# Ledger of designs, part 3: VH-VL binders against NAD kinase (nadK)

Target 1, 268 residues: NAD kinase (nadK), of Syntrophomonas wolfei subsp. wolfei (q0aze0)
Amino acid sequence: MKIILVNNRFKENTEKKAQEIAGQLSALNVEVIIDNGLDEPYAGTVDFIMVLGGDGTMLRAARRYGQRAIPVLGVNMGTVGFLSNIEINELAEYLPLILREEYSLEARMMLEVAVFQQQSLLTRVFCLNELLLRSNSPRMLSFALEISGQKLEPYRGDGLIVSTTTGSTAYSLSAGGPIADPQLDAFIVTPVASHIINKRPLVVSPEREISLHLLEEREAIIGIDGQIKMDFGAENRVLIKRAPHPLLMVNLKAKPFFTSIDRSLQRQ

## First folded at step 13 (VH-VL; from J1 with heavy chain S30R K58T)

Design K5
Fold by ESMFold2, look of step 13:
Structure K5 (fold): chain C 268 residues (1-268), chain A 123 residues (1-123), chain B 107 residues (1-107)
Amino acid sequence: as target 1 above (268 residues)
Amino acid sequence: QVQLVESGGGVVQPGRSLRLSCTASGFTFRSYAMHWVRQAPGKGLEWVAIISYDGSNTYYAESVKGRFTISRDNSKNILFLQMDSLRLEDTAVYYCARTPKYTWGSGRYFDYWGQGTLVTFSS
Amino acid sequence: DIQMTQSPSSVSASVGDRVTITCRASQDISRWLAWYQQKPGKAPKLLIYAASSLQSGVPSRFSGSGSGSDFTLTISSLQPEDFATYYCQQANSFPYTFGGGTKVEHK
């Protein structure tokens, strides 16, 4: 068995713990590939991904590996967020089940984000929580939203969030979007500080295509999962679709989403 | 054959800026984290900075934080070091260096080095 | 920051001699230590990584030992091309730091 072990970058306490776990796995004849984010994603065949850290570390793992149909386990090393399944001190208990592949999988929809310059594809990235379009100046944006070729009335404001249901508890929530059951597939489109009174959050079929472009030359930014930033201007367009594959999250321990909402949100 | 070639060193005035380049060949540059390491004339080695394979994360030695910026252009296989607010203590030969991939952060050893580029000051 | 202390600062030796260089870390760095050779006007060259692992293409007369805070580089039979300055480097944590160097000179 070959496992990718994903951890936080260059944090001595966290890395030391991850090294101990890698040693335990190696003692069980498990091959371990290290991913601390410094090098490109491992391209070879693996059976399992173990993420040691919080929601941010899981977001990185999802962007790097989520399209590869590999089981991904979130192991919490601190305050519990929304994306971990077990605690680090429970890992030894669950390790036999992991090795025997005795666990269930929960699919989580991801976004496929394609950014264009005029007619040319500039970059393609995958996203677990959200895409953010925002102004990069004190001036508000004027921008167009299209949903499957249907042009909505222009938006004016600080920006727009296009979120998955998993991302509904992240930036989208702070901007006034609904909390969504992460087992549902949907886009959640949430305006950020809209100047237009009737621009409400939209819940949109995952089969739709969402397109954004600026209506005036302004300096803007596209943010991905709060961790990647890209400049965005009048020459650019972004197309958002459901990603070809969901993130396959390992479920070893029941973590009821609805009974945990308030506690998990208070951690953030 | 892995090759790293630095350029852009020279004589500058204190307080000014200079940009160093490191051209990489013989390996897939965009797959690797890259580093700068410097050595003052007649002195030992000092690590300066690291940049992740895609440029998304950087870390700096305390002596250069806020003044130096490491960056990369993966389309051209070039590593950069932008050095602002230069001080006499920055006088050194600057090396770019590579570490193997898929290792811990705590186990990064410089397996390939460039030949270096010298930065000095005019009076 | 982790301080790396090398000893001696220099050693005068003849071809064929056994040369031992030590490096002490100010705190436990496990096995995360490397040794480099540098000749005047040249870039450093990696000799030993992970305290004791020999880098590819490095002659077997070079060996490394130690863990924790005390490390040793040994050249079993000094050759003419081995006259150089040697540096240790901790790779345990940022900032990575180097020892002050040991110059191996012809007697």
Scores: ipSAE 0.521, ipTM 0.789, lowest interface PAE 2.0, mean pLDDT 90
Fold by OpenDDE, look of step 15:
Structure K5 (fold): chain C 268 residues (1-268), chain A 123 residues (1-123), chain B 107 residues (1-107)
Amino acid sequence: as target 1 above (268 residues)
Amino acid sequence: QVQLVESGGGVVQPGRSLRLSCTASGFTFRSYAMHWVRQAPGKGLEWVAIISYDGSNTYYAESVKGRFTISRDNSKNILFLQMDSLRLEDTAVYYCARTPKYTWGSGRYFDYWGQGTLVTFSS
Amino acid sequence: DIQMTQSPSSVSASVGDRVTITCRASQDISRWLAWYQQKPGKAPKLLIYAASSLQSGVPSRFSGSGSGSDFTLTISSLQPEDFATYYCQQANSFPYTFGGGTKVEHK
């Protein structure tokens, strides 16, 4: 068995723990790779990914490895979030199950985000939570939203969020989006401070494609999972689709999503 | 062969800005975290900053935090150090350095160094 | 920050001598310690990493030992090309820090 431990090098507690766990796993004849975010994603074949930290680290791990259809376990290290399944102090208890591959998997839809300049692809990214388009100035944006070839009325506001159901409890929620069951596959399109007072979020089928572009010469930015930032101008367009592969999240123990929402959100 | 070549050093006045560059060759630059390390004349080594492979993560020594910015252009294989609000104590040879990836914890040891570029001040 | 105390600051030695340099960390840094060699007007060169691992291409007369807070670099038989300044560096925590250096010079 080969495992990647994903942590954050700049969070020293996670680094220390990663090294400790690596030692323990090695003693059990498990091959271990540590990904602390400084280097490019490990390109070799692996059987399991263990994420040490909070939701941010999970989001990074998802972007780095989610397309590879590898089981990903979130191990919380003292943070509040939605993406961890066990606590670090529980790892020893569940380690035998991990090694025996006795766990269930939950498929979480990811976004495929493609950014273009005219007809040229600038970048393609997979992400677990959301794509954010927002103004880079105090001025509102005017942008076009197209869903599966259907052109909606131009949007005017500070921005727009296209989120997965997993991401529904992230920035989309703060922008007034609905809380979605993470077991459901859907896009959530949430306006950010729309000029239209009653502009409502859209729940869109994962089979559809979403396209965004600016209707005027203004500077904007796109944000991905709150971690990637990219300049976005009039010559750019973004295409959002369901990623071809979901993130396979490991479930070692039950985590009641709906009963824990208020608690988790209040602590953020 | 791995090669790092620093440039951009020179004589500056206090309070001014300077941008250093480090051109990398002989390896896949975009795959590696990079560092700046400096050395005042006749003094020891001082770590300055680190940047992840894709530029998404940076960390700075307290002595330069808020004044220096480490960045990179992976399309051109160049590492940068933007130095603002320069002080006399910033006088040093500035080295760019590579850290090996994956092996023994990434970003820890400097296995390749440039020859450095000198930053000094005029009175 | 982790302080690295390196000793001695200088050592006079002859070719063939055994040279020992010590580095002490202000706290436990496990084995995250590197040794570098620097010659005048040149960039540092990595000798040892992870306290005791010899960097590729480095002569076997160089060795590192230690764990926790006390570390040692040893040159078993000093060669003419080994006259230089040596630095230890902790790689345990940010910010990374170096020892003050040890100049190995001719006796």
Scores: ipSAE 0.467, ipTM 0.807, lowest interface PAE 1.2, mean pLDDT 93
Fold by ESMFold2, look of step 15:
Structure K5 (fold): chain C 268 residues (1-268), chain A 123 residues (1-123), chain B 107 residues (1-107)
Amino acid sequence: as target 1 above (268 residues)
Amino acid sequence: QVQLVESGGGVVQPGRSLRLSCTASGFTFRSYAMHWVRQAPGKGLEWVAIISYDGSNTYYAESVKGRFTISRDNSKNILFLQMDSLRLEDTAVYYCARTPKYTWGSGRYFDYWGQGTLVTFSS
Amino acid sequence: DIQMTQSPSSVSASVGDRVTITCRASQDISRWLAWYQQKPGKAPKLLIYAASSLQSGVPSRFSGSGSGSDFTLTISSLQPEDFATYYCQQANSFPYTFGGGTKVEHK
């Protein structure tokens, strides 16, 4: 069995624990590939991905590996988030189940984000939580939102969030969006500091295509999962769809979303 | 065959800027984290900075933080060090260096080095 | 920053001698220590990583030992090509730091 062990090189306590876990896995004849965030995503065949860290580390793993249909386990290292399944101190208890593949998988919708300059594709990325369009200056944005070719009235404000249901508890929530059951597939479209009062959050079918572009030249940014930033201007547009493959999250321990919601939010 | 070639060093005045480059060949440059390490003439080694494979994560020695910027162009296989607000203590041979990937050596041990480029001051 | 104290600063030795160089870290750095060899006018060359693992292509007369804060590089039988300066480097925590160097000189 071959696994990827994902950690963050810049968080010392995560690195130390990753080393300890890799030793335990090697003692069980598991081949371990280290992904500390410094190297290109591992392209070879693997059976399982173990993420040591908080929601941020899981977001990176999802972007790097989420389209590859590999089981991904979130192991919490200190703060209980929305994306971890077990705690680090429980890992030894669950290792036999992992090795025997005695676990279930929960599919989590991802976004496919394509950014264009005029008619040319600049980049295509995937994300687990959200795309943020925001102003990169004190001036607000005027921008257009289209949903499956249906042009909404122009938006005016600081920006817009297009989130998955998994991302409903992240930036979308702070911008006034609803908490959504992550087992639902949907887009949640949440305005950021809108100057137009009737622009309420929208919950949109995952089969829709969402398009954004600026109506006036302004300095803007596209943010992905709060971790990737790219410049966005009047010559650009972005197309957002449901990604071809969901993230396959490993479920070893029951973690009821609704019972734990307040605790998880306090830890973020 | 892994090869790293630094360029852009020279004689400068304090307070000025200089950009060093490191051209990589013989390996898949975009897969690896890269570093700069410097050595003042007749003195020991000092680590300067690291950049992740895609440029998204960087870290700097305190002596250069805020003045130097590490960057990379993966389409051209070039690593850069932009050095602003240069000081006399920045006089050194500057090496670019690679670390292994996918192992515990990733980001830790410099398994390949360039031959260096000298930055010095005439005053 | 983790300080790396290397001793001695120089060693006068003859071909065939056993040479021992030590390196002390100001904090526990586990096994995250490397040794480099540098000849005049050349870039450093990695000899040993993870305190005791020999880099590919390095002669077996070089060995490393230690863990925690105290580390040793040993050359079991000095050869003419081994006259050089040797540096230790901690790779436990950023910023990475090097020892001051040990110059191994003939005679």
Scores: ipSAE 0.544, ipTM 0.802, lowest interface PAE 2.1, mean pLDDT 90

Design K5
Fold by OpenDDE, look of step 14:
Structure K5 (fold): chain C 268 residues (1-268), chain A 123 residues (1-123), chain B 107 residues (1-107)
Amino acid sequence: as target 1 above (268 residues)
Amino acid sequence: QVQLVESGGGVVQPGRSLRLSCTASGFTFRSYAMHWVRQAPGKGLEWVAIISYDGSNTYYAESVKGRFTISRDNSKNILFLQMDSLRLEDTAVYYCARTPKYTWGSGRYFDYWGQGTLVTFSS
Amino acid sequence: DIQMTQSPSSVSASVGDRVTITCRASQDISRWLAWYQQKPGKAPKLLIYAASSLQSGVPSRFSGSGSGSDFTLTISSLQPEDFATYYCQQANSFPYTFGGGTKVEHK
């Protein structure tokens, strides 16, 4: 068995734990690769991905490895989040199950985000939560939204979020988007501070394609999962599709989503 | 073979800016985290900064934080160090260095170094 | 920050001598310790990583030992090309830090 441990090199607690776990796994004749975020994603074949940290680390892991259809386990390191399945202090208990591959998988839809300069592809990324288009100035943006060739009325506002159902509890929620069942595949299109006060979010079929471009010469940015940032201008367009592969999240421990949401909302 | 070549050093006035470059060859530059390390004349080595393979993560020594910016252009295989608000204590030979990946030494040990570029100050 | 104390600062030796250099970390750095060799006007060269792993191409007369906070670089039989300055470096935590160096010079 070969496992990737994903952590953040700049977080000492996760780094230390990753090294400890790596040692333990090695002692059990498990080959371990540590991905601490400094290096390019490991290109070799692996059987399992263990993410040590919070939601941010999981999002990074998803972007790096999600397209490879490898089981991904979130191990929480004491942070608040939605994407971890077990706690670090539970790892020892569940390790035998992991090694025996005795776990269930939950498929989570990811986004395929393609950013273009005119007709040239600048970048293509997969992400678990959302794509954000927002103004890079205090001024509102004017941008066009197209869904499967259907052109909607121009949007005016600070920006727009296209989110997965997994991402519905992330920035989309803060922007007024609906909470979605992670077991549902759908796009959630949530306006960010629209000039239309009651501009409603859209729930869109995963079979559709979403296109965004600016209608004016103005500086904007694209954000992906709150971690990747790139400039976005009038010469750019973004195409969003369902990723061809879902993220396969390992489910070792039952974690009731709606109960967790209720608890989280009460704490805010 | 792995090669790192620094450039951009020279004589500068305090308070001014300088941009160092490190051109990499002989390996897949875009795959590796890179570092800057400096050495004052007749002194020891001082780590300056690190940048991840894609430039998304950086970390700086406290002595240069807020003044120096490490960046990279993977399309050109170039590592940069933008040095602003330069001080006399910044006088040093500046080395770019590579760290290995996917090993116990990943991002930790400097397995290849450039020959360095000297930054000095005029009165 | 982790301070690395290297000793001695200098050592006079002859060809064939056994040379030992020590490095102490201000805290436990596990085995995340590297040794470098630097000759005048040249860039440092990695000798040992992970406290005791010999870098490829480095002669076997070089060896590293230690864990935790105390580390040692040993040159079993000093050769003419080994006269240089040696540095330890901790790679446990950012910021990475170096020892003050040890100059190995001719007796």
Scores: ipSAE 0.465, ipTM 0.804, lowest interface PAE 1.3, mean pLDDT 93

## First folded at step 15 (VH-VL; from K5 with light chain S30N)

Design M5
Fold by ESMFold2, look of step 15:
Structure M5 (fold): chain C 268 residues (1-268), chain A 123 residues (1-123), chain B 107 residues (1-107)
Amino acid sequence: as target 1 above (268 residues)
Amino acid sequence: QVQLVESGGGVVQPGRSLRLSCTASGFTFRSYAMHWVRQAPGKGLEWVAIISYDGSNTYYAESVKGRFTISRDNSKNILFLQMDSLRLEDTAVYYCARTPKYTWGSGRYFDYWGQGTLVTFSS
Amino acid sequence: DIQMTQSPSSVSASVGDRVTITCRASQDINRWLAWYQQKPGKAPKLLIYAASSLQSGVPSRFSGSGSGSDFTLTISSLQPEDFATYYCQQANSFPYTFGGGTKVEHK
């Protein structure tokens, strides 16, 4: 069996535990590929991805590997979050099940984000939580939202969030969006500090295509999962669709989403 | 064959700026984290900075933090070190260095080094 | 920062001699220790990584040992091309730090 062990080289505590775990796996003749965030995503065939860390490390793993239909297990390293399934202290208990591939998978919708300059594709990126469009100056933005070719009234404010249901408990929530069951597939479109009071959050079918562009020249930024930042101007537009493949999250232990929601939100 | 070639060193006045370049060939540059390591003439080695494969993460030695900026251009296979507010103690040969990937050696052991470029000062 | 204390600072030796160089870390660095060889005017060359693993292309007369805080580089039978300065490096924690160097000189 060949796995990718994802950690963060810059968080020393998680790196030390990752070393210990990799040693245990190697002793069981598991081939381990190390992804500490410093190197290009591993392109070779693997059976499983183990993410050691919090939600931020899982977000990076999802962006790097989520389109490859590989099971991804989140292992919590002490911070309660929404994307881990088991605690680090439980890993030895569940390791036999992992090795025998005796687990269920939960599909989590991802976004495919394509940024254009006029009609030319500049970049395509995937995300698990959200795309944020925001002002990069003290001035508010004026921007257009289209949903499957349907033009909404212009937006004015600090920006807009387009999130998955998984991302509903992240920045979208702080901006006034609803908490959504992560087993649903949907876009959640949440204005950020809208100057127009009738711009309420929208829940949108995952089959829709969402388009954003600025209506006047302003310095803006596209943020992806709170971790990637791209300049965005009047010459740009962004298209958002459901990604071709969901993230396949491993479920070894029941994690009651609704009964744990207060604790999980406090740790983000 | 892996090659790293530094350039941009020279004689500079204290307090001024200098930009070092490291041109990479013989490997897929965009896949690797890169480092700068320096060595004062006749002295030992000092690690300076690291940058991840895509430039998204950087870390600096305390002695240069806030004054030096590591960056990269993956389309041209060039690593940069922008050195601002230069001090006399920055006098050194500056090496760019690579570490392996996908193993525990990633970010740890410098398996390839450039030839170095010298930075010195005029009074 | 992890302090690396390397000794001796120099050693005079003849071709064929066994040379031993030590490094001591100020705290536990597991096995994350590398050894480098540097000749005048040249960049360092990696010899040993992970305390004891021999880098590809390095002669087997070089060996490394140790873990935790005490580490040793051994040259079992010194050759003319081995006269150089040797450095250890801890790679456990940022910032990475190097020993002060050991110059191996012809007696």
Scores: ipSAE 0.578, ipTM 0.814, lowest interface PAE 1.9, mean pLDDT 90
Fold by OpenDDE, look of step 18:
Structure M5 (fold): chain C 268 residues (1-268), chain A 123 residues (1-123), chain B 107 residues (1-107)
Amino acid sequence: as target 1 above (268 residues)
Amino acid sequence: QVQLVESGGGVVQPGRSLRLSCTASGFTFRSYAMHWVRQAPGKGLEWVAIISYDGSNTYYAESVKGRFTISRDNSKNILFLQMDSLRLEDTAVYYCARTPKYTWGSGRYFDYWGQGTLVTFSS
Amino acid sequence: DIQMTQSPSSVSASVGDRVTITCRASQDINRWLAWYQQKPGKAPKLLIYAASSLQSGVPSRFSGSGSGSDFTLTISSLQPEDFATYYCQQANSFPYTFGGGTKVEHK
């Protein structure tokens, strides 16, 4: 068995734990690759991905490895989040199950985000939570939203979020989007400070495609999962689709989503 | 063959800025985290900064934090160190260095170094 | 920051001698220690990583040992080309830090 341990090199607690776990796994004749975020994603074949840390680390792991259809386990290290399945102190208990591949998988829809310069592809990214288009100035943006070829009325506001159901509890939620069942595949399109006060979020079929472009010569930013940032201008367009592969999240411990979200929201 | 070549060093006045470059060849530059390490004349080695493979993450020694900026252009295989508000204590040979990836101690050890570029000050 | 105390600062030796250099960390750094060799006017060269792993191309007369906070570099039989300055480096946590160096000189 070959396992990738994903952590953050700049987080000392996760780094220390990653090294400890790596040692333990090695003692069990498991080959271990450590991805601490410094290097390019590991290109070799692996059987399992263990993410040590919080939601941010999981999002990075998803972007790096999600398209490879590898089981991904989130191991929480004392942070508040929605993407971890077990706690670090539970890992020893569940390690035998992992090694025996005795676990269930939950498929989570990801986004395929393609950014173009006119007709040229600049970048393509798979992400677990959301794409954000926002103004890079105090001024509102004017942008066009198209869904499966249907052109909606121009949007005016600070920006727009296109989120997965997984991402519904992330930035979309802060922007007034609905909380979605992570077992549901759908796009959530949430306006950010829309000029139209009552502009409602849209729940869109995963079979549809979403296109965004600016209607004015203004500076904007594309954000992906709150970790990737790139400039976005009038000559750019973004195309959003359902990713061809879901993230396969390992389910070792049943977590009640709705009770968890309720608890989390009450603590904020 | 892995090769790192630093350039941009010279004589500067205190308070001025200088930009160092490190040109990489012989390996997939975009895949590796890179570092700057400096050495004052007749003194030991001092780690300066690190940058991840894609430039998304950086970390600095406290002595240069807020003044130095590490960056990279992966399309050109170049590592940069922008040095602002330079001080006399910044006098050193500046080395760019590569760290191995994926192995035990990923990004921890400097397996390849450039020849270094000297930064000194005029009175 | 983790302080690395290297000793001795200098050592006089002859060809064929066994040379031992020590490095002590101010805290536990596990096995995340490297040793470098530097000759005048040249960049450092990696000798040992992960406390005891020999870098490819490095002669077997070089060896590293230790864990936790105390580490040792050993040259079993000093060769003429080994006269240089040696540095230890901790890679346990940022910022990475080096020892003060040990100059191996001709007796």
Scores: ipSAE 0.405, ipTM 0.787, lowest interface PAE 1.4, mean pLDDT 93
Fold by OpenDDE, look of step 15:
Structure M5 (fold): chain C 268 residues (1-268), chain A 123 residues (1-123), chain B 107 residues (1-107)
Amino acid sequence: as target 1 above (268 residues)
Amino acid sequence: QVQLVESGGGVVQPGRSLRLSCTASGFTFRSYAMHWVRQAPGKGLEWVAIISYDGSNTYYAESVKGRFTISRDNSKNILFLQMDSLRLEDTAVYYCARTPKYTWGSGRYFDYWGQGTLVTFSS
Amino acid sequence: DIQMTQSPSSVSASVGDRVTITCRASQDINRWLAWYQQKPGKAPKLLIYAASSLQSGVPSRFSGSGSGSDFTLTISSLQPEDFATYYCQQANSFPYTFGGGTKVEHK
């Protein structure tokens, strides 16, 4: 068995723990790669990914490895979030199950985000939570939203969020989006401070495609999972699709999503 | 072969800005975390800053925090150090250095160094 | 910050001598310790990493030992090309820090 431990080098507690765990796993004849975020994603084949930290680390792990259909376990290290399954102090208890591959998997839809300059592809990214288009100035944006070729009325506002159901409890929620069952596949399109009062979020089928472009010369940015930032201008367009592969999240411990929402949100 | 070449050093006045560059060749630059390390004349080594492979993460020594900015252009294989509000104590040879990846000490040890570029101040 | 105390600051030695340099960390840094060699007007060169791992291309007369807070660089038989300044570096925690250096001089 080969495992990647994903942590954050700049969070030294996670680094220390990663090294400790690596030692333990090695003693059990498990091959271990530590991904602390400094280097490019490990290109070799692996059987399991263990994420040490919070939701941010999970989001990074998802972007780095989600397309590879590898089981990903979130191990919380004292933070509040939605993406961890067990606590670090529980790892020893569940380690035998991990090694025996006795766990269930939950498929979480990811976004495929493609950004273009005219007809040229600039970048393609897979992400777990959301894409954010927002103004980079005090002025509102005017942008076109198309869903499966259907052109909606132009949007005016500070921006727009296209989120997965997993991301529904992230920035989309703060912007007034609905809380979605993470077991459901759907896009959530949430306006950010629309000039139209009561502009409602859209729940869109994962089979559809979403495209965005600016209708005027304004400075904007694209944000992905709150960690990637990209300039976005009038000559750019973004195409959002369901990613070809979901993130396979490991379920070792039952986690009551709906009963824990209030608690989790209040602590963030 | 791995090669790092620093440039941009020179004589500056206190309070001014200077941008150093480090051109990398002989390896896949975009795959590696990079560092700046400096050495005052006749003194020891001082770590300055680190940047992840994609530039998404940076960390600075307290002595330069808020004044220096480490960045990179992976399309051109160049590492940068923007130095603002320069002080006399910033006088040093500035080295860019690479850290190995995936090994026991990812981002920890400097396996390749440039020859450095000198930053000094006019009186 | 982790302080690295390196000793001695200088040592006079002859070719063939055994040279030992010590580095002490102000706290436990596990095995995250590197040794570098620097010659005048040149960039440092990595000799040892992870306390005891020899960097590729480095002669076997160089060796590192230690863990926790006390570390040692040993040159088993000093060669003419080994006269230089040596630095230890902790890589346990940011900011990374170096020892003050040890100059190995010709006796």
Scores: ipSAE 0.439, ipTM 0.796, lowest interface PAE 1.3, mean pLDDT 93

